# VH-VL binders against Large ribosomal subunit protein uL6 (rpl6), part 26

Target 1, 180 residues: Large ribosomal subunit protein uL6 (rpl6), of Picrophilus torridus (q6l1b1)
Amino acid sequence: MIKWTEQAEIKLPDDVQATMENNELKIKGKLGEASRIFRDNYVKAYIEGSSVKIATSKNNKYTKGIVGTWYSETKLLIEGVTKGFEYHMKIDFTHFPMRVSVRGDKLIVENFLGEKSPRSAKIVDGCKVSVKGDRITINGIDKRKIGETAANIERATYIRHFDARVFQDGIFLLKGEVNE
Key: E = the ipSAE of ESMFold2; O = the ipSAE of OpenDDE; V2 = 0.75 times the mean of E and O plus 0.25 times the DockQ between their complexes.

## First folded at step 14 (VH-VL; framework fv_refanezumab)

Design H3 (from F4 with heavy chain D106E; at its last look DockQ between E and O 0.54; V2 from the best seeds 0.00; counts 0 for: pae E 6.2 > 2)
Fold by OpenDDE, look of step 14:
Order: sequence, then structure tokens, then C-alpha cells
Structure H3 (fold): chain C 180 residues (1-180), chain A 121 residues (1-121), chain B 112 residues (1-112)
Amino acid sequence: as target 1 above (180 residues)
Amino acid sequence: QVQLVQSGSELKKPGASVKVSCKASGYTFTDYAMNWVRQAPGQGLEWMGWINTYTGDPTYAQGFTGRFVFSLDTSVSTAYLQISSLKAEDTAVYYCARDSWGEWSEAFDYWGQGTLVTVSS
Amino acid sequence: DIVMTQSPDSLAVSLGERATINCKSSQSVLWSDDNKNYLAWYQQKPGQPPKLLIYWASTRESGVPDRFSGSGSGTDFTLTISSLQAEDVAVYYCQQYYDFYTFGQGTKLEIK
């Protein structure tokens, strides 16, 4: 019989509900629902009362790391569904003015370094992207999805065949914050 | 009785692919991570990486990324090592090894018998 | 990456005599949280997979003869065979599992 030992506890706010189904933690709040898959050989998460608990079958450096990660991720899920997140990005160009727009689930970048074909970045589901001047704002309740969207945008405007020291065009992440 | 049984010896040409299997029995397969270890002829042991048998997530050691792929078939309690674009230097015995179970033990307590992969033109 | 270095590379010992193999890690494999050394010793005979002898630096695996013992802490470890037997001829490896896994280069033990 495997012995499981509780290693961490995250108390849920009164206005937040949590469910664990098939190793997927779902957190629901006023802004919506966010989820995270928590699976591991030696670590498990479960709900007891009004708390999310994390337990391990081994106590070592590996499991300690996982517990820490899941603890942080759970807190982020709670913050996301209660407060939301907002990321800010900046559009930088020199000789070739980029035209950036949102079309459906994609951010379209035209005239990047004078390229004839537009570049595109996938907007992850649950994220809302807005473009105003040289600024892009990404809003959502799942920090991972927002981060992924920001990464997609950065990757889409990556310069592969030019010296980055000379050509500094692109879209770059400035900051990420929790909404008030 | 815990046992790890690996597939038989392989003879391949450079550029080909090989898939080695490691079938586990005598315990709950998804409770323990599975490791892969390489041993070139007359050389020492090299840890290649491990796969989380519960999540399916592989972790590769440095030098074993790209051409090496760990996978699972949990329905038959089997772990797989696939090597693509084989090179002569890939000639070695490949072992699967289980992380030991216990409150504090993480050493490899059970090993497969090894699979010799020979790459020759 | 933690580098494991064994000494000597090869060793010849007479039957019934003591055999000593050393292993040094490039950094400490002692974890402060549990105060344990994440160090194991393996025995490998020709044509066979490695066999676990010692883990946590000094704990014998089940079925391992009493003549095998492990000692050391931090970065310096030793495997000792108190009275060498004919069946002990093999290559011995130390392994750290503090940060992923790394093996020593091995020590070949023969009968003098």
C-alpha cells in the first residue's frame, strides 16, 4: 500500500469553487473557469473541504519541485478567475511600418520588414487581444494561455535571417499584471 | 516478482530507425517512472532520460534529444525507446530501469536484460 | 550536471582481502531537507544488467551480502568489500540521483 503525505494546502476563497476530475483541477470564479492538469507518478492533488491539497508518495527534490509548481499554479488559477490578468506588448519598427490587427483568433502582422506576406500569431482560446497604436493588450483569466499568446506573438515577429543587432523590429512583451 | 523484459537484439543500417520495448510485470506500471540507460561496447553506463509512466511526459538527458523518443503503452505495461536516423555510434546495449519504490529510495532497483542495437553498413 | 569520478579505474585484489572503491561527486549529493546522500552503487557482471548494491550511500539492497558496505557523505564515497569472493569479479558503478542521474565511469574489479 502506497502512503500519501500531505505537503501543501491552498484555501479557496468563499466565492471560488473547485473540482477535480480525472486529474484536472477546475477553478470557477466570477470571471469564469480555468483549469490545469495535475498528474504525476509521485504527486497528486485533491480537494478536501474548501481547500486544494497536494500530497506525495515520495519526499525528494523532484516531488518538492512539483508540489511548489502546483501550489503556485493553483494560486494563479484562483487569481485568474477572481481578478483576471493583463499583458502588455509593444510594437517596434524602424524603416518598415508594421500594420498589426486582430482577425478572428489570429493577430496579423503586415509589412514586417517590408515582407509581402503577412505574419500571423495564434490567439489562444480565452484570451482577448486589442491593438491600440504601438501597444497590444492581452486579457484573460488563464495566465498560461495569456503567456502562450504573448509567446506566439513574439515568435511570429522573430527575425531569422537578419542581424538582430541591426534590425530590432518586432513585438515584445513589456509586462504582465493582475487586474485590480 | 517484478520483471522488466526487453525486446531482442537489433541489427540496423545507418539512417534507419529502431524501436526497443520494455515490458513490465509484477507491479503497477504507472506507479513508477521508467529510465533508459545506454552502454556502448566496453564503455560505462549513460543515463538517457526517463518517462513519467503516469503522465507520459518524457525527460531527455543532454545529448539524447532529437533522435531519441520515449513512449508508452500503458495498456500492456510497456515502455518504448525509439531511435531514428541511426548512427554507428548508437551501437550499444540499451537498458530500461525502474525507479525504486520506497519512502526515500530513488535508485534503479530493477533492470531489463538489455537490448543490443548494432548499427553497421 | 553533476560529474561522478571513480578511483581507481581498475583494481586487483586477492581472494579474502578487502577491496575499496572510491567515488567523488563534483558537488554535494547530500540533501539538507532529509539529510540523505543521493548515492547508489551498482555491480555489473559480463553480459548482465547492473545490479543495485547500495543506496542512500550506505543502505544495502535486499539480498546483498554483508561483505558489501557503503560509506561517505557529501562528495566523497566508498564502496568496500570486506572479504573478496570469486563471484565479486565485476565492474562497479557509483551513481548520483540528487540531480537527475549520473554514473561514474566504472571500476573493474579482478582477482589478483
Scores: ipSAE 0.413, ipTM 0.773, lowest interface PAE 1.6, mean pLDDT 93
Fold by ESMFold2, look of step 14:
Structure H3 (fold): chain C 180 residues (1-180), chain A 121 residues (1-121), chain B 112 residues (1-112)
Amino acid sequence: as target 1 above (180 residues)
Amino acid sequence: QVQLVQSGSELKKPGASVKVSCKASGYTFTDYAMNWVRQAPGQGLEWMGWINTYTGDPTYAQGFTGRFVFSLDTSVSTAYLQISSLKAEDTAVYYCARDSWGEWSEAFDYWGQGTLVTVSS
Amino acid sequence: DIVMTQSPDSLAVSLGERATINCKSSQSVLWSDDNKNYLAWYQQKPGQPPKLLIYWASTRESGVPDRFSGSGSGTDFTLTISSLQAEDVAVYYCQQYYDFYTFGQGTKLEIK
């Protein structure tokens, strides 16, 4: 028999509910529900009482890294469904003012470097994007999805045919403005 | 009882490929990564890497990130090592290996019998 | 990567005499949380897979004769065979399992 030794515990707040099926931790709070699959040979996560616990069957540098990652990701799931996450991006241009708007599941960028055809970025399901002035705000309950939406927006204004040191127009993530 | 049974020896020409199998029994296959170890004739043991049996994601040791591919078929509890563009220096015995249960040991005390791959023109 | 270096590369020892094999790691393999050395010793005879002898630096695997013992801590480790038997002729490997795995280059033990 495999011996599982508890390595970490995350106490669930009273306003959060958690379930675990097929290695998928689902956490529900006032803002909604988010989930993560926790699968490894030597590390498992499970619910016991009002806690998420992480245990290992092997103790080495590899498993300790996984425990740390899963601990952090569980904390992020809880934060997401109770407080939510918010990314901020900056619209930056030299000569051609960009017109940025949200239409359905896309962010639309017009007049990028004077281009006549608009560029677009997919807004991942579960994310809300708003534009105010030269700032874009992305919120959602799943940090992974808001990160993907931010990456889509950055890629939509990627300058591939010009030296980026000469043409620095684009939409860029403002590091460290993520809502806790 | 834990058992790792490998496919038989292979004689190959340079430039060919080979696929070595390692069938596991006596335990839950996805509870343990599967390791591959190489031993050239008259040489020592080299850990080649492992494959995560839950996700199928391989990790390769330095020197084994090119022509060597680890894969799985979890439906038959089997791990595979494929070597492409075989060279004479690939001549070796290839072992699959797994660590032991619980607090007893995390070293390899479960080994396949080894598969000799010979590459000669 | 943690490099494991054995010494000597080979040795010859008379039957009934003591054989000593050393292993040095490039980094400590002592894990402070559990105070264990993540080091193993293997015996390998021709045509056979390696056989685990010692784990946690000094713990004998089940079925391993009492004449085999392991010692050391941190970076310096020793395998001792207290009274060499004919069946002990083999190649011996140390291995760290602290950060993935690496083996020493092996030490060939022969009867003098």
Scores: ipSAE 0.098, ipTM 0.627, lowest interface PAE 6.2, mean pLDDT 87
ESMFold2 (binder alone), look of step 14: mean pLDDT 92; pTM 0.946

Design H4 (from F4 with heavy chain Y32W W101P; at its last look DockQ between E and O 0.63; V2 from the best seeds 0.00; counts 0 for: pae E 5.0 > 2)
Fold by ESMFold2, look of step 14:
Structure H4 (fold): chain C 180 residues (1-180), chain A 121 residues (1-121), chain B 112 residues (1-112)
Amino acid sequence: as target 1 above (180 residues)
Amino acid sequence: QVQLVQSGSELKKPGASVKVSCKASGYTFTDWAMNWVRQAPGQGLEWMGWINTYTGDPTYAQGFTGRFVFSLDTSVSTAYLQISSLKAEDTAVYYCARDSPGEWSDAFDYWGQGTLVTVSS
Amino acid sequence: DIVMTQSPDSLAVSLGERATINCKSSQSVLWSDDNKNYLAWYQQKPGQPPKLLIYWASTRESGVPDRFSGSGSGTDFTLTISSLQAEDVAVYYCQQYYDFYTFGQGTKLEIK
């Protein structure tokens, strides 16, 4: 029989519920549910009592790396469903004031560099976007989804027809802030 | 009883392809990664990389990332090494080898018998 | 990325005498958390696959005769055959399994 040696433990807060099915860890908290698939030959994750535990059947640099990654991902799942993640973006313009609004599952940018056609960015399902003044706030429980939404917004104002050294207009991520 | 049985010797011309098989028995195939090791005639052992038999994801050692492809057929507990655009320097014996759990050895305790691939004009 | 260097490349030893093979790694293969050296020794006879002899630097694999022993720590390791037998004629390889896998170049052991 394969011997599994515990390498890490993540204690579950009292305010979350966790299940493990088909190598998928699902964590549910007050803000919602998030999940991650944990599959490997030599590393497994499982729920024991009030903890998520990570064990290995081999101890080497490869498996230690996987343990570290899964530990961090589990912590992010817990943080996401309890506190959530928050990114901040800044609307910058010099000549053409941008009009930015949320419409359904899209963020709409009007008057970018005086353009007549609006630009749009997909808001990934599970993210909330608000626009206040020259700031955009993206909230969500899944760090990947808020990052993807931020990237979509940045790409919506990519300057294609102008030299960026001359025109600095756009919408930019201020910092990778989380847990606001 | 753990066994790794490889396909027979191959004689190929430069530019051809070859596919070496390694059939595992006596254990749960997807519990253990499969390694490939090359040994040119009269030379030492060279680790080529491994394939994660649970995910199917290969990892290649430096120098083995272009023409070498690891693959699986889990329905028959078999790992494959495919070498394309064969060169004379690919002439070697190719071994598959299985890891042991770290608690016991964390080394290669089971080896296939080896497959000689000869590349000549 | 860890380079394993063996010495000598070839060794001739009389039957019943001691044979000593050295292996040096370019980086420590001692894991401080479990205090184990991630080093193995293999024996390969002509026309055969390698056979695991020693793991964790000094632990004999099951079925390996007591005359085989491993020693050393960190970067410097030794395989010793205390009384050479005719069946011990082979090429011997060290291997690290700390960061993926790397083999030494091999040491050919012959009877003098």
Scores: ipSAE 0.212, ipTM 0.665, lowest interface PAE 5.0, mean pLDDT 88
Fold by OpenDDE, look of step 14:
Structure H4 (fold): chain C 180 residues (1-180), chain A 121 residues (1-121), chain B 112 residues (1-112)
Amino acid sequence: as target 1 above (180 residues)
Amino acid sequence: QVQLVQSGSELKKPGASVKVSCKASGYTFTDWAMNWVRQAPGQGLEWMGWINTYTGDPTYAQGFTGRFVFSLDTSVSTAYLQISSLKAEDTAVYYCARDSPGEWSDAFDYWGQGTLVTVSS
Amino acid sequence: DIVMTQSPDSLAVSLGERATINCKSSQSVLWSDDNKNYLAWYQQKPGQPPKLLIYWASTRESGVPDRFSGSGSGTDFTLTISSLQAEDVAVYYCQQYYDFYTFGQGTKLEIK
């Protein structure tokens, strides 16, 4: 029998529910549900009472790192479902005015550097993207998905065939914040 | 009793691929990580990396990225090392080794018997 | 990466005499959280896989004769065989497992 030792505890707010199914931690709050897979040889997460607990079967630098990561990720899940996250991006162009719009699950960028074919970025499920002027806002309850969406947008407007020092067109992340 | 049994010796030509197996018994395979260690003829031991037997995630040491791939078949408690685009310098004995169980040990307590891979034209 | 350096590279000792092998790490392998030295010693005989002798710098693995002992802390470690036996002829390796894993270059121990 493997001996498991508790290493961390995250207390759940009164309005938050947690479930563990098949090593997937699911956190439910007023804004929705977010989840993450927590699996490892030597680390496990479980729910006891109104707390998420993390335990290890080995005590070393490796497991300590994982415990820290899972602890932080759990807090982010809670924060996401209770407060939500918002990322801000800026649209920059010089000679060729970009037309940026949301169409379904994609952000469409037209006239990028005068290109005839539009560029597109995948909007990850659970994220809401809005365009207003030269600003893009990404909202959601899962910080990882928001980050991935932002990365997709930046990647979609990457300059491949021109000198980036001369052509500075693109969409860039400005900041990420927790909603009030 | 804990045992790690590896596949037999291999003779390959440069550019070919080889897949070494390490079958574990005597314990729960998915409870402990599996390590791979290389030893060239007349040389010392080199840690190649490990694979998380529960998640399947491999970690490669510096110098063992690209052509080296760790994999699992948990249904038969077996870990695999695949080497592609073999070179003469890949000639060595390859060992699988288990992480020591318990809270206060990370050393390699059980080893496979080793698999000699010879790469020659 | 942590570099492990053993000394000497080879050693010849008479039967019944003391054998001493040193191992130095490029940085400390003592972890402040548990105050343990993440250092192991292995014995490898020709044609065989390595055998774990010592872990946590000074704890003998089960079945290892008491003539084997490990000492040291931080960056300097020593494996001692108090009375060399014929079956102790082998190559000995130190290993750190503080940050991933690294082996020393090995020390060949022979009978004088």
Scores: ipSAE 0.462, ipTM 0.791, lowest interface PAE 1.6, mean pLDDT 93
ESMFold2 (binder alone), look of step 14: mean pLDDT 92; pTM 0.945

Design H5 (from F4 with heavy chain E103D; at its last look DockQ between E and O 0.06; V2 from the best seeds 0.00; counts 0 for: pae E 15.9 > 2, placed apart)
Fold by OpenDDE, look of step 14:
Structure H5 (fold): chain C 180 residues (1-180), chain A 121 residues (1-121), chain B 112 residues (1-112)
Amino acid sequence: as target 1 above (180 residues)
Amino acid sequence: QVQLVQSGSELKKPGASVKVSCKASGYTFTDYAMNWVRQAPGQGLEWMGWINTYTGDPTYAQGFTGRFVFSLDTSVSTAYLQISSLKAEDTAVYYCARDSWGDWSDAFDYWGQGTLVTVSS
Amino acid sequence: DIVMTQSPDSLAVSLGERATINCKSSQSVLWSDDNKNYLAWYQQKPGQPPKLLIYWASTRESGVPDRFSGSGSGTDFTLTISSLQAEDVAVYYCQQYYDFYTFGQGTKLEIK
């Protein structure tokens, strides 16, 4: 019989509910619901009372790392559903003025380096993107999805055929913050 | 009893692909990570990486990225090693090895019998 | 990556005599959290897969004869066969599992 030992505990705020189904931790708060899959050979997460607990069946450097990661991610889930996150990006161009707009689930970038075909970045579900002047803001309750959206935007404006030292056009992440 | 049984020897040409299987029995397959180890003829043991048999997530050692792919079929308690674009230097015996559980050890307590992959034109 | 270095590369010992194999790690494999050395020894005979002999530097695997023993801590480790038997002819490997896995280059043990 496998022995599991509790390694970490995250207490849930009063206004936050947690459920564990098929190794997926779901955290629900006033702003919505966020989730992450927590499964491993030697690490498991579960809910006991008003706490999320993490236990291991093996104690080594690997499992310690996983416990730390899941602990941090759980806290981020809680922060996301209670406070939300906002990322800020900056649009930079030199000779060719970019036109950036949101269309559905995509951020469209026109006239990038004078290109005739527009570039696009996928906006991950649950993220809201707004463009004002040379600034883009990404809002949401799941930090990973926001990060992924920001990464998609950066990748969409990557320069492949020109010297990046000369052409510094693009959209770049400035900072991420917790709202409220 | 715990057993790891690997597929038979392979003879391939350069540029071809090979898929080695490792079937586990005698224990719960998804409870233990599976490792892959390479041994060139007359040489030592090289750890190639492991696969999390519960999540399916592979981790590759340095030098074993790109052409090497770990996969699973949990329904038959089997781990797979696929090597693409085979080169002569890939000629070796490939072992699957279980990450031990008892006494919290991470050592490899059970090994497959090995699969010889020969790459020759 | 942690590099494992064994010495000697080959060793010839008379039957009934003591055989000693050394293994050094490029950094300590002693973990402060559990105070254990993440070091294992394997025996490999021709045409066979490696067999686990010792783990945690000094704990014998089940079924391993008492003549096999492991010692050391931190970066220096030793495998000792107190009285060499004919069936002990093999290549021996040390392995760290402190940070992923790496093997020593192996030591070939023969009968003198």
Scores: ipSAE 0.281, ipTM 0.730, lowest interface PAE 2.3, mean pLDDT 92
Fold by ESMFold2, look of step 14:
Structure H5 (fold): chain C 180 residues (1-180), chain A 121 residues (1-121), chain B 112 residues (1-112)
Amino acid sequence: as target 1 above (180 residues)
Amino acid sequence: QVQLVQSGSELKKPGASVKVSCKASGYTFTDYAMNWVRQAPGQGLEWMGWINTYTGDPTYAQGFTGRFVFSLDTSVSTAYLQISSLKAEDTAVYYCARDSWGDWSDAFDYWGQGTLVTVSS
Amino acid sequence: DIVMTQSPDSLAVSLGERATINCKSSQSVLWSDDNKNYLAWYQQKPGQPPKLLIYWASTRESGVPDRFSGSGSGTDFTLTISSLQAEDVAVYYCQQYYDFYTFGQGTKLEIK
């Protein structure tokens, strides 16, 4: 055999099932299932007993980076399917009441700074967005997707040619409101 | 496009040394191991070992742990095979070959053109 | 450690006919965890370096004609050329990459 040296181990919780087929790690928990393809010529991930293990056949800067990334991604997959991820955002305005709603795969912002045309943000597939009062909640089992959705929403109210010291209207991520 | 270009043929006397080069282009050199394969005249392919192109750590197949040395110059994306104390039995074509990336096959998807080393008295 | 044995050592096949080359490993090259056979086939034409044809026992490398196919599992593998063409005259090697690398001794294919 090629010498494979174990570099990391992630113990699976009792309430999670994991499979590895075609280099795809699939993890199923109470909130659903999520997967990630872990393919590399010199790094492999595999299931042994109740653990996901990551091993390398070559030890270099590139493989160390891959091991770290796969370790973190596995942890996030487990957290996502067991606890889920939740972002909170705040709708903030001074003069022009914003009307925010979800329409299909988009969040629609009307009357931003009095604008006639609505602004919109893509809601990434797999994310649920709810609007209550001046708060927006983004839920999902994939942290990358909820982060992308939050970024889309922030950018939808970007003030390009206004002085932000005067016009502080927008929709902003609330710091520290992740991983309930 | 991926390309492996080896140094030219060598004619040597027994006891001399030779250094074969393999210059890679068209990909990130340090992402793939470099393998060396020997083919004696009229014979089959024989894997000699590989070198980790990021760390410089060589791994030699059984039978190649003595007079054969793998090395690198990553600044010019080049792998080297050095054979010391040449013997007539070292007469062969020497190939460099790259492992596959991304599909996990580890099959050799690109080969150098080969370098004939002839050792004669 | 894993010995690869090809059969036959040489064969001659008429143009347009089927050619079959067998490869047997001394140990299984099927990794049960991913259910893949760590086996490749190479073609070496006269005066040229080897060229990858098949990997994972049956997956054709890009640009390889579909008349080339690989089959088998575990310890027994077959390369088939469904309709031999003149350009297919070569030596064919199987290779395991389960435990380092070992090549078969080669099979010389000629036109009868």
Scores: ipSAE 0.000, ipTM 0.450, lowest interface PAE 15.9, mean pLDDT 85
ESMFold2 (binder alone), look of step 14: mean pLDDT 92; pTM 0.947

Design H6 (from F4 with heavy chain T59Y G63D; at its last look DockQ between E and O 0.02; V2 from the best seeds 0.00; counts 0 for: pae E 21.3 > 2, placed apart)
Fold by ESMFold2, look of step 14:
Structure H6 (fold): chain C 180 residues (1-180), chain A 121 residues (1-121), chain B 112 residues (1-112)
Amino acid sequence: as target 1 above (180 residues)
Amino acid sequence: QVQLVQSGSELKKPGASVKVSCKASGYTFTDYAMNWVRQAPGQGLEWMGWINTYTGDPYYAQDFTGRFVFSLDTSVSTAYLQISSLKAEDTAVYYCARDSWGEWSDAFDYWGQGTLVTVSS
Amino acid sequence: DIVMTQSPDSLAVSLGERATINCKSSQSVLWSDDNKNYLAWYQQKPGQPPKLLIYWASTRESGVPDRFSGSGSGTDFTLTISSLQAEDVAVYYCQQYYDFYTFGQGTKLEIK
């Protein structure tokens, strides 16, 4: 028999519900439900009592790394469904006022550098995006999805064939406006 | 009893491809990663990388990130090594290997018999 | 990458005498969490896969004769054969398994 040695424990707060099926941890809180799949040859996660536990069948640098990652991801799942995450972005332009709007699952940017065709960015499922003035706010319970949506928006205004020292137009993530 | 049985030797021309198999028995295949080790004639052992048999995700050592592909068929407990665009320098014995039983060590106590791949004109 | 360097590259020893093979790692393979050295020794005879002799630097694998012993810690390790037998003619490899795997270049052991 393989010997599994417990390496980490994450206590579940009273205001969340957790299930584990097919190596998928699902956590439900007041803001919604989020999940992560935890699969490896040498590391497993499971629910025991009011805790998520992580155990290994081998002790080495590889498994220690996985334990750390799964521990952090479980903490983020809990924070996301109880508190949520929020990113802020700024709309910057010099000569061509950008018109930014949300249409379905996309953020639309019109008049970027005077362009006639609009640019768009995919809003990852589970994210809410709002535009007010020169600010964009991205809300959600999954920090990775919010980050991906922000990256999509930044990439949509990427200046490929211009000297960026001359053209500073774009939509950029604001430092320090996260996790509210 | 744990056993790793590899496919037979191969003689190939430069530019061809080869697919070496490693069939595992005597344990739950998805409980252990499968490693590949190369040994050129008269040379030492080189760890090529491994494949996570539970997820199918390969990891390649630095020198083996190009023409080498690890894959699985978990329904028959078999791991594969495919080498494309074969070069003369790929002439070697290729071993599959698994770590020791239980938690005693990460060292390779279980080895296939080796598969000689010869690449020549 | 952790580089493993063996010395000597080849060695000739008389039957019944002591053989010593050294292995040095480019960084420590002693893991502070469990105080174990993640180092193994293998024996390989022509036409055969490697055979595990020693793991955790000094623990003999089951079925390995008592004349084989391992020692050392951190970055410097030694395989010793206390009384060389004819069947011990082989190439010997050290291996670290602290951060994935790296083999030493091998040491060929012959009868003098």
Scores: ipSAE 0.420, ipTM 0.760, lowest interface PAE 3.0, mean pLDDT 88
Fold by OpenDDE, look of step 14:
Structure H6 (fold): chain C 180 residues (1-180), chain A 121 residues (1-121), chain B 112 residues (1-112)
Amino acid sequence: as target 1 above (180 residues)
Amino acid sequence: QVQLVQSGSELKKPGASVKVSCKASGYTFTDYAMNWVRQAPGQGLEWMGWINTYTGDPYYAQDFTGRFVFSLDTSVSTAYLQISSLKAEDTAVYYCARDSWGEWSDAFDYWGQGTLVTVSS
Amino acid sequence: DIVMTQSPDSLAVSLGERATINCKSSQSVLWSDDNKNYLAWYQQKPGQPPKLLIYWASTRESGVPDRFSGSGSGTDFTLTISSLQAEDVAVYYCQQYYDFYTFGQGTKLEIK
């Protein structure tokens, strides 16, 4: 049979619960539940006691890379459900004042470069977006989803028909941080 | 016993498509990644890429992006190589190969018998 | 990409004599974490797929005769057949699997 060797261990905080089902790691904390699919030919993650463990059936550069990634992702899941994440974005316009608002699961951008049709960005499930003045904040417990939302917003305000050197309007990511 | 059995020879015209199959037996298909190797007539071996048989994620070598597609049917333990927009230069024997398990080596321990694809007008 | 270069391109050796094939990698294929050389040797006879002979630079695959041996480390490797047999006529390839996979151009071994 296949020999699996433990390569990494992540100890769970007392107030965090972990489950593994169908190669999906679910981490639950005070702020909610986040998950990540962990599956590979040669790498597996599993729960043992109060720890998430990662094991490999091969030991090489490829599996080492995956172990490192899963290790980091697991830690981020834990941080997300215990502390949460917040990303900050800035709204910049020059000639045309854009109006940014949240409507349901979308961020709506009106009057971008004077465009008649509004632009929109998908807000990924689990993310909360707030607009105050020239600042946008994205909150959530899943860092990947927050990042994806930020990317969607940046993409939605991409300049396609004007010289970007002249027109520097858009919404840009400033920083991401872990909450308290 | 471990076996990789590939589909038969193909004769195609330029611009056509071909799909080569590699059926695995004698082991758990999803435990090992499957590699594809090309060998033009009288030439050496070229690694084309691999497909993760567990996740289904393919990786293509730099020279084999675009027209080459790796896929799976895990229900029948089969890997597929599809080549679209065939060119004369695609004429070659194509091999599927499994990476080795022993001592955690990634060397290719089992190979299919090869599939000759001939592209001619 | 790591480039593998074999020498010579072709070799003729008398029966019972030693055959030596060299392989050089453009970068070291020795991994510091496990101190192993990610290098393999294959034998390919006409009309057949390649057959694995050596892996980890010096470990013989199961069923491979003792007359086959691999040596070297880092960037320089050698496949040696101590006493050439008639059935050893084939093309031999080195392969690195340190960074994905690349093959040498092959060495054709014939009987003198």
Scores: ipSAE 0.324, ipTM 0.738, lowest interface PAE 2.2, mean pLDDT 92
ESMFold2 (binder alone), look of step 14: mean pLDDT 93; pTM 0.946
ESMFold2, look of step 15: ipSAE 0.000; ipTM 0.439
ESMFold2 (binder alone), look of step 15: mean pLDDT 92; pTM 0.947
OpenDDE, look of step 15: ipSAE 0.005; ipTM 0.541

